# Miniprotein binders against Protein EXORDIUM-like 6 (EXL6), part 30

Target 1, 305 residues: Protein EXORDIUM-like 6 (EXL6), of Arabidopsis thaliana (Mouse-ear cress) (q9m8t8)
Amino acid sequence: REPPSQIPNGTLDLSLLWYGQFTPTQKERVHDFIESLNFDAKEGLDPKVSAWWKVVESYQERFEVKDIYRQKKSNRTVAPRIKVKVVRSYVDEKMKYGKELTMGNGEKLVETAIGNMSKVVPVVLLSAQVRAHGVGFCDGTCQHNALAKIKGQKEPRRYIMVSNPEVECPGECAWPFHTADKGPRGMTYQPASGEVGADALVIQLATGLADLATNPDLTKSLFKSETTPYNDDVKKNHESSSMYIVDPATKCTRVFGSGAFPGFTGRIRVDPITGGAFNSHGINHLKFLIPSIWDPKTKSCWTPM
Key: E = the ipSAE of ESMFold2; O = the ipSAE of OpenDDE; V2 = 0.75 times the mean of E and O plus 0.25 times the DockQ between their complexes.

## First folded at step 17 (miniprotein)

Design g5 (from v4 with Y23F E26Q; at its last look DockQ between E and O 0.88; V2 from the best seeds 0.85)
Fold by OpenDDE base, look of step 17:
Structure g5 (fold): chain B 305 residues (1-305), chain A 97 residues (1-97)
Amino acid sequence: as target 1 above (305 residues)
Amino acid sequence: SPEELKLYQLREEIYFLELMIKFLEQLVREAEELGDPELIKFAERILEFLEKLIKELEEALKELKKGDPEVEEAKEKLEELKKRIEELRKKLEELKE
């Protein structure tokens, strides 16, 4: 069978677990952001969240060099797309494992998010009321892209865990909507959504999603089709020589626009009506502030602006 | 229209610029009061960025329809902001002496 002339599109089916109490704005903001990833409006305001996601998708090029070359013969280099969908949403407002999470409880949350679904990416969202130090948050990060060993499954599952930092560590993870704890305080901005926790949560989620989607392990799983002869040997050699880095969004933490440096976001926009800071547009022209991504080609943080 | 959209976006950037200038003005005052060399350096770095940004915005406005009252208003705003930046540069230079 002739190898398919096109790299098949990948799909990330997200299973969301909302652990704790979230505001409607927080929930809506997360959903709106996720929906914005694949919203390719031809017309509208720039920059776009979808353009940002295209940069994430471009990381797949590292694994499919041969297929890219095949597409080059057709003068249309169509990079494979990663469609992101929420397929499940579960809310635990009672926080069955308590307010203070341990690593063990964290794993259980991931298990809960997976449920009986074998192909989903579990996303665990921790509310502001949760104390997440026990799972490694508020120590330089408020998001995890990691592997968890799940009971009954042979292979570990990749998950995203994010925390709303608005109460526990706003100075660490809610910048630029809150003064930074370290370095220059810099200028602080209003969140475009009107809620610090909502926009900060989106930044964490965006970081986690980008890091997850660019992870070589995930890419392998996304494109493993029974029908596409996946030459595992060729991919191993390319991984070692790849200019691509792990966790490209984390690498560009706190860079939101061109010209950024410690204490300064870089070039962003501010809505003169709301005072909200943003650097991208999603669905229905919603304004978002999203993190930058390391571009392996330019060896710099790519920013929407 | 595409032009109206562009102008709208430029206004958002101009507003960002204005906010940053206000921030920088405060920062310069603090730097003057505290005599903190690190704060001065930080202020200078921001100033350099803003100087670049204002030039880019000026050029972008030149591409829009001449004589449009809204465009002219934006240009006038940028001129005002430019003067403020120049004043900040002078102050920072004085602080280095």
Scores: ipSAE 0.826, ipTM 0.934, lowest interface PAE 0.5, mean pLDDT 89
Fold by ESMFold2, look of step 17:
Structure g5 (fold): chain B 305 residues (1-305), chain A 97 residues (1-97)
Amino acid sequence: as target 1 above (305 residues)
Amino acid sequence: SPEELKLYQLREEIYFLELMIKFLEQLVREAEELGDPELIKFAERILEFLEKLIKELEEALKELKKGDPEVEEAKEKLEELKKRIEELRKKLEELKE
């Protein structure tokens, strides 16, 4: 069959596991952010969360996608749209494995988020009640986009894990909404949602989703078609250094706007009515602070504003 | 209207600028008390950014309707902030000496 003239659209199905107790604001904030990836903010409200997601989607042009679909040389590639859907939401307020997680129990939570579904990305959200250090948080890591070994499966599963850092490590993972534990003492701001934990979770989830959606393995899976990938040359078909970049949003940790440097967010906005800091607009006039994304062409972070 | 929305977003940036100026004023006082050259370097980086931002905001305000009371109020606020930036630049240069 003839390769498509543009890269096909895809869908990213998320299965959420809410482990522990979350406020209504925390739950609504996460869901509203996810919806803001799919739906534009009102005309004139820029920067948009959806425009930020389009930058993430543009990374699909940088792997072997053209070779997979046998694109014509004369056609300009158009980045795909990736719709992000929550297909299941599971709540464990009783915290089956307690408040102090281990690596093994962390993997069991991923299994729970998967349930019986074979084509979902499990997203485990840990409440502020949870001490997540045992699963790798707070030692330079504020979210996971990782692989988990699943009992009874030969191949590991990709997952996202986020943890409300409000209690355990706010100085590591809630800046700029809390004073940083390390590095220059920079300016701090109020969260646009009114809750440090809610907006920190959004930053973590946004980072994890961007890192996941730019992963070459997911790219091949998302756009796999009946046509066989075309590659009849021994030499590598990766022409751009972007093919070697891993976790481009994590690479821009604590960069929120143009001109950022350690201790300084870069250019952002603050709502004079609420005091909330933000760099993007979502649905329903909502305002979000979201991470930047490493751009290997410019060798710098692409910033929302 | 589009112009009202633009002014609203400029006010959000002006407020960000005001908060950063307040932070920088405290930081420069700390740098003066401690004589810490790393604090001075940090303050210098921030001040350079704010000097560039305020010029951009001034230009953006010029594109809005002349004589609009809300636009003129925003311009007046920005002039106040510009004076504070100039005072910070002067003090910071004295500390570097």
Scores: ipSAE 0.854, ipTM 0.944, lowest interface PAE 0.4, mean pLDDT 83
ESMFold2 (binder alone), look of step 17: mean pLDDT 87; pTM 0.849

## First folded at step 18 (miniprotein)

Design h1 (from n5 with K12R I20L; at its last look DockQ between E and O 0.94; V2 from the best seeds 0.86)
Fold by ESMFold2, look of step 18:
Structure h1 (fold): chain B 305 residues (1-305), chain A 106 residues (1-106)
Amino acid sequence: as target 1 above (305 residues)
Amino acid sequence: SPEAELKLYQLREEIYFLELMIKYLEELVREAEELGDPELIKFAERILEFLEKLIKELEEAIKRLEEALRSGDPEAKEELRELKEKLEELKKRIEELRKKLEELKE
């Protein structure tokens, strides 16, 4: 039989808020990474960023195969394809709330990123000079996935907050592009973009996106404007995914390839021309270093290579 | 042929990663010998074990590429030969590192 006429689809609409000063490389790198999630060319170099994203999508196995592929009697499910799109980008170079953000002012930035859009995921990106209090950045956390109560809305909204760690805590949150503050110093590498902050932002954003998109509750947000998943029973979906683990990319912090251990990235590649370290390919032949994702079925980190 | 050329390109990147790791490990082993630090010796041995496995995988990749490029472009065949020579050099350096680490473990 032929492939299905329609695979379940979702769109993850991101509203970016750039708080503080960012270099052109930092902005371009983040946008290129996001676009690379959707880029599934058959030709080109492997591993692909889009293949990594398909692992994230697999956590949303909620569509019955028998209905999609018109096959007889199947208990198997299939994951939707999730297109990631930047629908708004707002820049606050003047830093309305200064360089020292309270939790409350951070949530006001989230409100600004949402604006009047009921179906977006706000992503707040903090420049290297900004300190966000109460989040735990540089104190055990390198990215933040949380809920905020938004004025005028009945339900809290999930958001992602990332910080460029190259000034405050490069040894905690920009390894392997900077020597580690604690534990084995390990081998360090050059960032493929040429800027530590740009590639560190990609690692943290990739972690936040993966942790967000693997959350079963995201199904409602992803598909509000599209066809609902077959058997859209939140409790049933949670029970069918009994192996779900909270924040599976965060659980694999500092794992970038097979064979990783503290102080060692695992198997990766290095571009002999630029010296840049990477484990995946995106659009325009760009190379990215992205985190691993905990796989509850194997009880190990799934690595790009 | 286009697929084999992509594999050749990726082989170069993996051999370069291996070369960088060997240089790092050579310095690490010298430091471990100087300090006599058991934790540093254990860390170096874990890296060495990984690199020994990687070398075997890259040797297999070279064999597959030699077959795939038998009738290929002369420039690609020469590049593969150069990479094979580089890998043999790195393999010798890994063997020397193994000897040194075994001596340090006493």
Scores: ipSAE 0.827, ipTM 0.930, lowest interface PAE 0.5, mean pLDDT 83
Fold by OpenDDE base, look of step 18:
Structure h1 (fold): chain B 305 residues (1-305), chain A 106 residues (1-106)
Amino acid sequence: as target 1 above (305 residues)
Amino acid sequence: SPEAELKLYQLREEIYFLELMIKYLEELVREAEELGDPELIKFAERILEFLEKLIKELEEAIKRLEEALRSGDPEAKEELRELKEKLEELKKRIEELRKKLEELKE
């Protein structure tokens, strides 16, 4: 069978676990953001969340796209799209494992998020009332993309865990909606949603999703099909020499626009009516502030603005 | 054109950002003067440099919009005029901040 002329699009099926109490605004913002990733409206305001996600998708070029195009002598490389969908949403308001999480409890949350679904990406969201220091948060980061060993599964599963930092460490993870704990006292802005926790949570989620989606391990799982000539041997060699870095969104943390430096977001926009800061537009013209992503081609942080 | 109107809307958002940052910078400069902190002065200078570049870009954007709106809606033209005036005001404030920062370095 002739190899398909185009690399099939990948799909990230997310299973969300909401651990603790979340506001309706927080839940809505997360869902709206996720839906905005693949919202490629031709018309509308720029910059777009979908454009940001296209940068994430471009990381796929390091592996299969090059090999497929080399094989087909095609002059145009089109990166496959990564569709992101929420396929499950589970809420644990009672916090079965308590407010203070340990590493062991964190793994159990991942297991809960997976449930009986073998192909989902578990996303664990921790509410503001959760103390997440025990799982490594509020020490430089409020999100993780990592591998967890799941009981009964042979292979470890990649997961995203994010925390709402508005109570535990707003100065570390809610910037620029809160005064930073370290560095110069920069300008603080209002969140576009009206809730610091909601917009801060989206920043963490965006970071985690970008880092996960650009991970080589995930790429293999997303695009490995019987129909896609995936040459595993060529991929190993490219990983070692690739200009691509691990966790490209984390690398560009606290960069939200061009000209950014410690204590300054860079070029962003502010809604004069709401006072909300943003650098991108999602579905229904919703305004978001999203992190920058390392661009391996330019060797710099790509910013929406 | 609908496109020009959208650009006008975006211009308003960017000018408002500029205004907020200038206000912030004015406060920083005052603080720097009071404390005599060289690191704060350097930080203020970096912000100032950024804002100066932004002003230039916004001026260019205004020029492009003026051309696009030549045959456009009178209301849009008036809005653009107001934004232009606002930008001129902000430019003056930036110039004053530059002078103050230079004085602090002496």
Scores: ipSAE 0.832, ipTM 0.932, lowest interface PAE 0.5, mean pLDDT 89
ESMFold2 (binder alone), look of step 18: mean pLDDT 87; pTM 0.855

Design h2 (at its last fold request DockQ between E and O 0.93; V2 from the best seeds 0.87)
Fold by OpenDDE base, fold request of step 19:
Structure h2 (fold): chain B 305 residues (1-305), chain A 100 residues (1-100)
Amino acid sequence: as target 1 above (305 residues)
Amino acid sequence: SPEERAELKLYQLREEIYFLELMIKYLEELVREAEELGDPELIKFAERILEFLEKLIKELEEALKELKKGDPEVEEAKEKLEELKKRIEELRKKLEELKE
C-alpha cells in the first residue's frame, strides 16, 4: 500500500465503567457528549462540540507522516481525526470496593474497565455517592488521566477517571452550576441538562478526554499496528517542543468563553427557557458547556465562543 | 433559506442577550456589595466584568442591525438591549463613584 499523504485517522475505543448509581440523565448526557465529539453536520448549530474536538485533534500536527511511517516528507500534512466510540459499558451499582476508594481500589477499577480488551481506553466514572478523595479528587480536580500498571500486562495503560462532584465537592468542580469555594463566587447558572451532576460530569470527562487525546503517548496507541509502522524516535524530538503542553484542558480549567478570568466564565450563552448555560452544540442540537483547551498556535485558551 | 438563517441568528442572539441580562443583574448585586464592604478588590473585579459587558453589548447591537428592520422580534430584542445599555451606564457611573 502506498504510504498515506497524511496522518491516518485514529480511533479511541472507550470502555466505560460506571461505578455507583447514576441517573438516566447522567448516563445519557455522557453518551450524548461522546457522540457529539465527531458529529460535524453542516446544518448543525454553531458553535459545535466537534469544533472543540478539532482543536484537540490539532495536537497531532506535531507529528509528520514521515516520522510515523519513516517515509519522505509530505508538504501537505493534515491533522488526523480522532474518532471516539464507546465499545463497552459496564455498570457496578453495588460498588464492589465500597464508597470510599483508595488508590489501590482505583487501579482495580481500571482493570475492571479494561477487562480482556487490549486496545481500549478505560474510563472510570465515579458516582456522586462515591468518596473520591482517596483517589486524589476534591483537591482542586475531579478528573485525571494517568498510566496504570495492569496485572499481566507489560506496558502501562492510560486511563481516565472522573468523578461526579455534585455531593462531595460541588464548589470545586461543579462551577458555574454551583458557587465556587475559592475566589470570586461568580455568577451561577443552571445546567443545560437540568442536572448539576450530569453537566459537571461532562465537564470532567471532557477535560480528561482532551488531556488524554493530546498526550504524546497516545500517538503510539493510535498509530502503532502490525500494518502501520510507528517511528518511536519521533517521540523524543517532539516532546521537546515547548509549544505543545501536557494537559491542555486542565490548564484552561474554568474558562468557558472568551474574555474569561477567575470568577467569570467568559462569553457563553444561556437558554432563556431553561436557564441552562452552554457554549456548544452536540448531536441533535443538544447544548453543552465544555471547558476550554490550550491552543498551542495562539498560546491561549481556545473557547468555542 | 435566508429567512430561516435570520431566525436562527436572532434565536442565538437572544441567548446571548439573556446571558448579558443575567450578568448585569449579577453585577448590580456585586456593586452593591462592594459599596457596602468598601472592598477595593471587589470593585476592581466588578469593573473588569463591566468592561467585558460593555464590549459585548456593542457587538450584540451591531449584530441586531444586520437583521431585518421592522421585524417585531428584532425590534423587541433591540429594545431589550437599550434597556440593558442604560443599566450598564448606571453601573459605570456607580463604579466611578466608588473609585473616588
Scores: ipSAE 0.857, ipTM 0.947, lowest interface PAE 0.4, mean pLDDT 90
Fold by ESMFold2, fold request of step 19:
Structure h2 (fold): chain B 305 residues (1-305), chain A 100 residues (1-100)
Amino acid sequence: as target 1 above (305 residues)
Amino acid sequence: SPEERAELKLYQLREEIYFLELMIKYLEELVREAEELGDPELIKFAERILEFLEKLIKELEEALKELKKGDPEVEEAKEKLEELKKRIEELRKKLEELKE
């Protein structure tokens, strides 16, 4: 069979678990950010959240995706789009496992977010009321992009976990919306949403999504189709792993604009009416501050501005 | 249309000018702290920020020159930027004194 000259577009289906109590702004902000990843209308304002997402999508020019569709490594193909959809949400306002999570209870939350769905990426969002140290937050880590062993499944499942840091560790995980605990105490800014927790959640979710979607473990899930005429069994080899950049958004932690250095966000914008800081636009001209992502082509942090 | 693109460009320039103004206010406070403490690391940090602001203000001035001369909104933005430029020059002078 003749493979296509272009890698087909993929999908990233998210199943959200909201653990604890969240404000309407926090929920809306997360959903608006996710929708903004798919928004690339010409009339939209630049820089776009979707332009940032295209850097994530460009990672799919790697050999792993080309091998699925039997393209040679040297063939340069336009990067496919990855549509991001929320396919289910679970809500646990009463916090079944309490406010103090353990690694074991954390994995049970991932299982809950998966439910009976075989092809989703679970995203667990922990409210400000949750003390997330027990699952690894606030010790230099502000979001998880990790693997969980799921009972009855042979292969572990990739998941994202984010925690609203505004109570537990705002100085570590809510900068630049809160003074940093360590290092240069650079300037802080107001969140564009009006809530530190809402915009910090977006930064952490953006980081987790970028790190997850660039991970070759997800390549097969993103681009396989029921009707594909191509080999469904793609073996990982040394060539597929040689282009891997581990956690490229985490690699650019606290870089939000060009010219960033420790204590300084880099070049961003501030809305003179609301006072909110941002570096990108989404749906409905909404303004977001999103992290940078390492670009292997330039060997530098790609910034929206 | 060209007019709509120019209006959008001015709108976005005002967002960057406001960022610049906030950074200048922050730097003015930082330089006062560096002066009080005599901390050479704080002086070095302030110097890096000032270098960035000096570069940014030149870019914003050039971008404003591309917009319609005589437009009251454009002239108002130019006046604001000139005010900020004077504050940057004062910061540069002060920081050079502290380095000595």
Scores: ipSAE 0.844, ipTM 0.939, lowest interface PAE 0.4, mean pLDDT 84
ESMFold2, look of step 18: ipSAE 0.838; ipTM 0.934
ESMFold2 (binder alone), look of step 18: mean pLDDT 86; pTM 0.837
OpenDDE base, look of step 18: ipSAE 0.845; ipTM 0.941
ESMFold2, fold request of step 19: ipSAE 0.829, 0.844; ipTM 0.929, 0.936
ESMFold2 (binder alone), fold request of step 19: mean pLDDT 85, 86, 86; pTM 0.819, 0.838, 0.840
OpenDDE base, fold request of step 19: ipSAE 0.855, 0.845; ipTM 0.946, 0.942

Design h3 (from v4 with I46L; at its last look DockQ between E and O 0.93; V2 from the best seeds 0.85)
Fold by ESMFold2, look of step 18:
Structure h3 (fold): chain B 305 residues (1-305), chain A 97 residues (1-97)
Amino acid sequence: as target 1 above (305 residues)
Amino acid sequence: SPEELKLYQLREEIYFLELMIKYLEELVREAEELGDPELIKFAERLLEFLEKLIKELEEALKELKKGDPEVEEAKEKLEELKKRIEELRKKLEELKE
């Protein structure tokens, strides 16, 4: 098992809890997306999922928000390289805590995903059978990137929670693969995987991972460094000038390409053979639709296309 | 080859454009039937985007090998879509009146 004192080599270790029933396509799609984050094919098609992840990895440096990654013996700034790995995958098809979630039961799911592992990011995936409104889904929120207080741990733990929205709120959380319930009626597209729920889960997970990885408090633990400007003891003589935007992928909700506006994804591509809509390429020539990331320099969303 | 890859990806963008034009044709018809100024405003924003996109795609196709039957087929498709965009512009201007 992993030593509790460090995150090895800038690795983001994910512990997945599949709560409820999922199709093979949904499970494969999520795993393929995660693998695509660190898959840099030289001859691969652009835009790449891995190129998108590099923007996330270098968020503070790339957008001049903070010099968090400045090397000790150089005036140069280098971005971390974060390998995303699934280190545990747990399945609860029987839904031990029921299919109607509360805040209390939601915390128990996070604890389950952590298990006895001290250095993982728990990711709770809720199946379509689960009603998650009681933990805040389907009310302007389609994924959680939040903190939970865990029994037996001094510091709260960051977690990601996503939900297959195809039953409870497809019009809120599966657009553009389903007609929007409210707001400007926009065009819809076919999911590249063939399943609305599978591609909606990828959008939600991508958003949660990007919001987590761009958080400077969390990325300090991912990329080992002896010094950082965010040390608590520098508070005494240093004013913070951080331009960090909390949850920069969530800030660009429903933006998938350049020129987006409410009801319109922006510039994307559609595969004329499969009909699937996408803006990036992953492993095995797979095509994904992934969210944009807020760029604080331009005050706009950075888009894959 | 790099040329074949560029054409493949341009076809994906041309198909995106075709789907958007079909959607916009339906939207403009709905706006005419209902007289909805919000639909007209939305259609105008979308049409402006499509007019810019088609120019970019035309330029990209010009950089590809002349005389290639598949490149010429893509150019013909784009000319067809350009005519549909021009018709949509005319219809939309009539609705504003």
Scores: ipSAE 0.827, ipTM 0.933, lowest interface PAE 0.5, mean pLDDT 81
Fold by OpenDDE base, look of step 18:
Formats: C-alpha cells, sequence, structure tokens
Structure h3 (fold): chain B 305 residues (1-305), chain A 97 residues (1-97)
C-alpha cells in the first residue's frame, strides 16, 4: 500500500460545557472565535485568527510531518490542518456541583462534558459566578490543558477548562481589559465585544486550544491511524529536542503584539469607534484579541502583529 | 478598495498610537512627581517602541495615494503625534539628569 502522500487533516470535535450563567455575548463570542479558526477567507482584513491557527497547526509539521515526509520522496511538507468543530454544547446554569469547585468536582465536570462521546475534546467553561481557586485558577492562569482520568476509560482524556475571570481575578486573567494586579500599571483597553468577560474568556480559550493542539498527545490521537506510520520513537526524540515546547501559548502569556514587555501588550490595534482592542480578524470581520504563540525556531513569541 | 482597507487599518494603528502616547504622557507626569526610577525605565521603553511605530506608520502612509484627503489627514495626525513624542523624550531626558 503506497503510503498516503499527505497526512490527513485532523478534526477536533469539541464538547462544550457551560457551567454557570453566561451572557449571550459571551456565548456568541466563544462560538464566533471557534468558527474563526478555520475560516480561511482569501479576502479580508489582516491579521486573521485563521492565520494564528495555522501557526498552531504548524507544530504538527515539526513533530510528525517532517519525519513522515522524509520517508516519502515528496519534498513538500504540508502540515495537516486541524479542523475545529463544536459537536456538543451543554449548559448547566444551576451549577450542579456548586459555585466553589474542588478538584474532584472539576473532574466530574469533564466527565459531564464528555458524556457518551468517546472522541470529543471536552471544554469546560466556568462562568464568572464560579469560584475556581479550587481547581487551580486565579493563580497565574485561568485556563488548563490537562489530562483527566475518566471513570470507565483506560486512557486519560485531555480536556480544556477555562474560567471567566471578570469577577474572581480580573487583574490576573482579564488583562489588558482590566488593570493588572501585578507589575507595571499598563494601559487598559476596551474589549472588542464590549464585554470584558467575553473577550477575557476568549483569550483563555485560545490559550487552552493552542496548548492542546500543539501537545504531542493530541497529535497522536488525531493522526495516529493504522495507515499513518507514526513512529513513536521519532516523537520521543522530538520531545527531547529544543524544538518542542509544552504549552507554547501559555509561555507567551500577556504578549499580544510585537514589542511586548511586562505591562505592555505590544503592537495591537484599537477600533476608533468602539475603543476595542484587537490583533486579529475572524468570521465576518469580527475583531479579536488573541494570545501569541512560542516559536521554537526563533525562540520568541510569534504575534499576529 | 485594497487601498481604502489599508488606510482603515492604519487609522486603527494610529489611534492605538495616540492612546499610548496619551498614556505615556500621564506616566511621565507621574514619574516627575514620584521620581520612581522603575517608572522612568518603563516610560523610556514604551517611548522607544512608540518612536519605532510612528516611523513604520509614516512609511506605510507613503505607500498610499498622494493627495488623498484622508491620507493627508492621517499624515497630519502622525505629525502631531510625532511632536508629542518628541516632547516626551525631552521630558524623560530631563528626568534622567
Amino acid sequence: as target 1 above (305 residues)
Amino acid sequence: SPEELKLYQLREEIYFLELMIKYLEELVREAEELGDPELIKFAERLLEFLEKLIKELEEALKELKKGDPEVEEAKEKLEELKKRIEELRKKLEELKE
């Protein structure tokens, strides 16, 4: 059987659990952002969210594609695309496990998000009403990309958990839409959506998605097929290489544009009409502020601008 | 048109620049009052960034159609902002003495 000339595109099927009360703007903003990841419009305003996602996708080339293509006489290494889709959305406004989450309850939320679907990536979104200290939030981060042991499953499942920080720790996780609680007093901007919680939530989600999509474990799950020669040994070597970094978006926390430094976002744009800060465009020219991603080749944060 | 879109984007960046200059002006005033060396360093670093940005924006505007009233307006705005940056540089230099 001739090895496939190209690694098939992967698909991330997201199952969303909305834990708590979310505004329509928050929900819409999250959906719009996710849809923007694969919106490859030829025409439109730059930078694009999809271009940012292409950088995320390029991590696959570094770890797997290059070695697969080396085996194939084809000189063109095309990184596989990662299509992201929401396949399930569940809302728990009553907050079954209460407002104060424990680690144990967090795992249950992940289980709830998975439900009966074996191939989904659970995304747990915590509303502003939730106190998420118990799951490790508001201590430098408001998102997790992690593995959870799910009852009845042999393999742990990777999940994303994000929190709306607008009430609990806006100074830590809602920057630059809120004054930072630590470091230099940077300039604060208006969120492009008009809601701090919505845009802050998107930043967290974007970070989590990027970190998840660049994780070798996910790559294995997405592209490991009986037909794709996935050499586990090659991955081990790449993991040890300077070219691999865990959580590349987290590493570039608070970097939104070129020239960024503590207390300053870097080069971004501001809509003169709304005052909203952004560095990328999504579907229907929606303006987003998204995080930077570590580029191991340049040893710097890649920024949309 | 592509040119109109480019100008639109440049306006967004110019507005960003303006906001940052205003912010920096406030920081410099605060630095003058408090004499905080860390604040001065931060202000200097930001100023350097803004100086670079303004040059880039000026160059970008030069690529647009000459004589376009909207382009000219943008150029005028940049000139104004450039003057404000120059003043900030002078103030920061004085604070270092």
Scores: ipSAE 0.835, ipTM 0.937, lowest interface PAE 0.5, mean pLDDT 89
ESMFold2 (binder alone), look of step 18: mean pLDDT 87; pTM 0.849

